# Ledger of designs, part 9: VHH binders against Type II restriction enzyme MthTI (mthTIR)

Target 1, 281 residues: Type II restriction enzyme MthTI (mthTIR), of Methanothermobacter thermautotrophicus (Methanobacterium thermoformicicum) (p29565)
Amino acid sequence: MSNLLQAIMNIKSIQERNLGSYKGVQDSKNRMNQMGVTLEVFLKDAFCNTFDIENKDLVYSEYFSYLGNQNNPPDMILKGGDAVEVKKITGIKTSIQLNSSYPKSKLFVSDSRITEACKNCEDWEVKDIIYAIGTIPNRVLKLMFFVYGDCYAASPSIYQRIVEEVKGGLHSTGLEFSETNELGRINRVDPLGITDLRVRGMWIIKHPIKVFKNIIPPESIKNNNFNLIALMKAEKYKQFPKKDRKRIEAEDNIEVTDVKIKDPDNPAKLLDSVLVRYDEI

## First folded at step 23 (VHH)

Design f5 (from y6 with I100F K104T L105M)
Fold by OpenDDE, fold request of step 24:
Structure f5 (fold): chain B 281 residues (1-281), chain A 119 residues (1-119)
Amino acid sequence: as target 1 above (281 residues)
Amino acid sequence: EVQLVESGGGVVQPGGSLRLSCAASGFTFSKYWMSWVRQAPGKGPEWVSRISGKGSYTYYADSVKGRFTISRDNSKNTLYLQMNSLRPEDTALYYCARWFYGDTMDQSSSQGTLVTVSS
């Protein structure tokens, strides 16, 4: 089975950082969307070590239990392993758009936003989720940031409360609503009664590079080189196979260090975490 | 038990040099950021320098930039601080500590090593 440590090692091994010419991805007229798709393929290849392999679909089927689409989280689920949400950005200073989904500390099978195919892709109730954030200026991958949701996002209840409050506010307007999984659906908003209004939330979260500035000093990020950063709880790291931990820790140019981060639910508490850093020379 | 033992302090003239050492035990040395902190008489502790687990990243306080060099030998579980062009204001008790977050350092019971810069 694949995991994040293996993916990191595979990314390190492959020297290709130009996603504009990434093999196996067809050129789309929509270049912006293309980079997101390419990043997703790149990450699939990272997890499967299929950068130089033809007929990748067969291998993908062996490593992934679920491959999603851009409309429903997650983008992929490793068989018996983590869920991955892929986010493409063009600059380090930009926030990440999460669309209609609030940040997830974990992925739950009960999540209303996941597809039935995802729910049934394997026997699972809860999965750890990796936010895989690729910074791709000018079609070149410059920063790959992997952060586990439970390091990055608060508990679902925090966000859900906000959702409920907003919904409550909407419903207090006296307008006619239909049941929806969105924030609201207002019926017959015009005199003819032929127009409905869907209210959807757009969640935006700060880039993890900004969030974790206290353990990742900005001056340590070299703009000209490819940088890979991964952040996870100490407990999560310990769950990785020993061989994978040993392998990544043995790399001279990869730093695996114990750090602390603020608890997303309570900033007064610090969580034991593991920071992985690779700067390509 | 985490142990950090500093050495190498002494009395030097302004412009002189010293090399401090910190012997670490009781933890996997290479997995931790290490820092030097100093405390001058009558002052609070001041961060001096920080180094990542394998030494790929080093940071310095502005007051010591260009003069001090932090390094480590993971095979010996030892942290170093090369101090050049010492100034009277560098006079302090120097401690090594594990670094985890921001200004949070694990100051294990260390005695520190005294550096005195005087004419």
Scores: ipSAE 0.845, ipTM 0.930, lowest interface PAE 0.5, mean pLDDT 93
Fold by ESMFold2, last read:
Structure f5 (fold): chain B 281 residues (1-281), chain A 119 residues (1-119)
Amino acid sequence: as target 1 above (281 residues)
Amino acid sequence: EVQLVESGGGVVQPGGSLRLSCAASGFTFSKYWMSWVRQAPGKGPEWVSRISGKGSYTYYADSVKGRFTISRDNSKNTLYLQMNSLRPEDTALYYCARWFYGDTMDQSSSQGTLVTVSS
């Protein structure tokens, strides 16, 4: 079946075809617009190697156990594999909006925002989740950053404790509340009693380039045409099939290196991790 | 024990060349990006160059672009810096470091090799 290592190698392959064509066409800078696809479709094709294949939906059904919608996480689940959440952003200085959902170290079947179809797509309780963050200034995919949730987000209990503390503060105001899955719903806040206030978390998270500056040389992203970066714990890397690990480690212009990152739950601890790089200079 | 041992420094005239070496042991050399860093007398450390694990990518500080070339031989666990067209401002203690968690961890176990550019 498919996995992140295969997707990375497939992305390299399509980018190298574009580079060869790019030598003769100086204005071919917008790779996504040139292909006529969204970031989500680009990523589906990366996992399935279907960039120019006629019957994509048939292949997608063979590789994915779940394909989602824009309103519910995740965007996709690989059969027997990881969940993927796709985020599109215009620059590396911009924080990523997660809206009403705090960031996830892992995806749990109990997550309130996933659909029944997602819960039932396989027999599962917890999955690793990849945040696939495409940085697309001026309609050109400049940076594709894959980061596993357990490298990037804290454990759920940390966020849940904050949510409960904020809810407690709101309720101490003495305002009229109703039951809600949000932080709060405050009814009849005006003299006529015709106005209600919804209080929702608007979670944001820093771009991974900013979070992981200690393992990403700033000069390596400065003027490149395209950067692909993938970050995972060393133990996750070892879980990929040996064949795939051997292939990607041997691939020209793909760098698989050892790094350390701060533990999202305890910044005094460093976690052994693997960084995968493919740069188009 | 991780060890990084620099060599190849010396005294050269402006416009001259030197080739520095960094012998690595105690870790899997090809799994790490490597850096050259220099420190002039009385100044703080200055990053010079960086190379990826297999050598696919090389990067240089603006002050040395076009004059210095970083390379590595993973079969010999050795990092190199070819320095051409040397200038007096290149005078410094040069050392190598692993890049796996910022500059705090990269600079351990390195003693450096002195490069002096003067007539």
Scores: ipSAE 0.674, ipTM 0.861, lowest interface PAE 1.3, mean pLDDT 85
Fold by ESMFold2, fold request of step 24:
Structure f5 (fold): chain B 281 residues (1-281), chain A 119 residues (1-119)
Amino acid sequence: as target 1 above (281 residues)
Amino acid sequence: EVQLVESGGGVVQPGGSLRLSCAASGFTFSKYWMSWVRQAPGKGPEWVSRISGKGSYTYYADSVKGRFTISRDNSKNTLYLQMNSLRPEDTALYYCARWFYGDTMDQSSSQGTLVTVSS
């Protein structure tokens, strides 16, 4: 029902009416522990066109098949559509924290970090995933970057090989490791037997502005008050309804252009991709 | 086959004006950001200006801001650079390029157009 192209057009609409940033995101800066939820609300409103509407939950239930949080990923799944993972960061030079989960090129129903509610929210096997990365220095959303996982993350086997090699190295230390889904665990390491050691990965990924420097004119970032950037494979763009593609291509001040990106699995290969821009100068 | 053909260069006195054109064919012109790039004798390429696919956004190198204006006419598949208040240091071979993976040189037919600013 809803999709990224509709969300982009809704963000443009609210930005034009507000002559600036959405107010709710600014409030997120003042309460750090609520920041992800506030950016989450901005994005839910973008997909549902529910900015400045008090009775949002009924509309959300019509557009989303799943709403999660940091502990129950992904942050949202559109009915019959894409999954969305929301990340908030303070600047373009800061790497994005993914914690114990390596980045995902796609979301699989079998992925270990999603709940049964998420697995059962629709009849699905695999979904495209959008990393929605909000850059919010000093109370203001400056950059909204939507990048599909298959443009940004390598295939899971690449990360899984690294995990297996690290686990193997830890087990070769001669310490008595217990079974775990983490990289390692050693229980009862102290004489009272009340202390356990957990070994977990802390995955990080570079900001997409740094990753995609070759397709994002650097002058277009430093000069603008707000940038919206969306990046997807050309084949993904063509999967959106034709009416939505024609509408966004006709929208004033939205630029839909062709670019190439390096294949995350093999940087010798270039992938045909679509870059969507809405900038507020 | 992709083709970019520059024209409009010539010899002009300091303070003068020129308008460069870049005729594009072999690709969907409006789907690409476009750039003007220049190369002075014995120097490497220098980015001059860039314009988005529909022309919504234009950007300039600091050395040309206020003097040069980039534009495009998508109905004619043509990119333009209006150069005013020309200086001797603007002397260079000017060429256009697509911005789809950096400033990619579409080498099959791009020769550039020479701009010489001299008294």
Scores: ipSAE 0.661, ipTM 0.861, lowest interface PAE 1.4, mean pLDDT 86
Fold by OpenDDE, last read:
Structure f5 (fold): chain B 281 residues (1-281), chain A 119 residues (1-119)
Amino acid sequence: as target 1 above (281 residues)
Amino acid sequence: EVQLVESGGGVVQPGGSLRLSCAASGFTFSKYWMSWVRQAPGKGPEWVSRISGKGSYTYYADSVKGRFTISRDNSKNTLYLQMNSLRPEDTALYYCARWFYGDTMDQSSSQGTLVTVSS
């Protein structure tokens, strides 16, 4: 069974950071999404340690219970383990588009946006979710940031309240609405009654490197060829196999430190967390 | 129980050097950022330097940059501060502390070590 610590170690063990020529990924007609797809494959290989293996699909089937698509979260689920949402960014100053869903502290089987295949991929009710954010300027992976949702996103109720308020505002207009999974669907908005308006939420979240600047000094990442950062709650870290914890802690070039972060639900409260740092100079 | 014991302070002339030590116990030393903080008479605490668990990252206040060097020996659970080119304005009680977030440091009781720079 794979986990984030293993993935980090596997990433460290390889030298490849150029995703423009990543093995096994064919050039797509949609160049805009190419790096995102490549990053996803890269991460699959990281979790499975299949960077140099042919016929990866069989191995993937052993490690993943679910492999998703770009339209529905998550992108992948480790068997008996975490869900992973992959995000490709070109720069650290760029915010992250979360499609039609607000940030997730955890993944719930009851989430209306996940597929039936995902719901039934294994026996689960709730999973931790990793946001795997790759910063890839010019087709080169410069920063890999892994952050667990419960370090990054507030509770669902916070976002849901906003959704409800917005919906309420829309409905107060007196316009004609249909039921929808979106914020709203307004019917017959023109005199002929032939046009409908779909109102969708586009959620945008700041890059974690900016969010956690108080524990990750910006100057520490500026001049490196590659940076890997992982952030999780202390409790989560303790749940990893002891052998994996020992292995990663024994690496001279990897820093595993206890830090505190602001509680996403209450900034006045600090949470015990673990910060993992690996830099290639 | 977390314990931090500072040593190495003393009286030096301007331009002189001192090496401070901080002996740590009661926690896994290598898993924590460590920092030096100083408090001059009549002034509030001032951050001096910070070092990551394995020493990969070091940071300094502008006032001491180029003159002070922070280091650690995890095998000895000891934090160090090499202070060169000392100035009268460096006179202060120096404390070591665990660093967790921003300006949040371990509030464990430490006695500090006094550094006096005077002609």
Scores: ipSAE 0.849, ipTM 0.932, lowest interface PAE 0.5, mean pLDDT 93

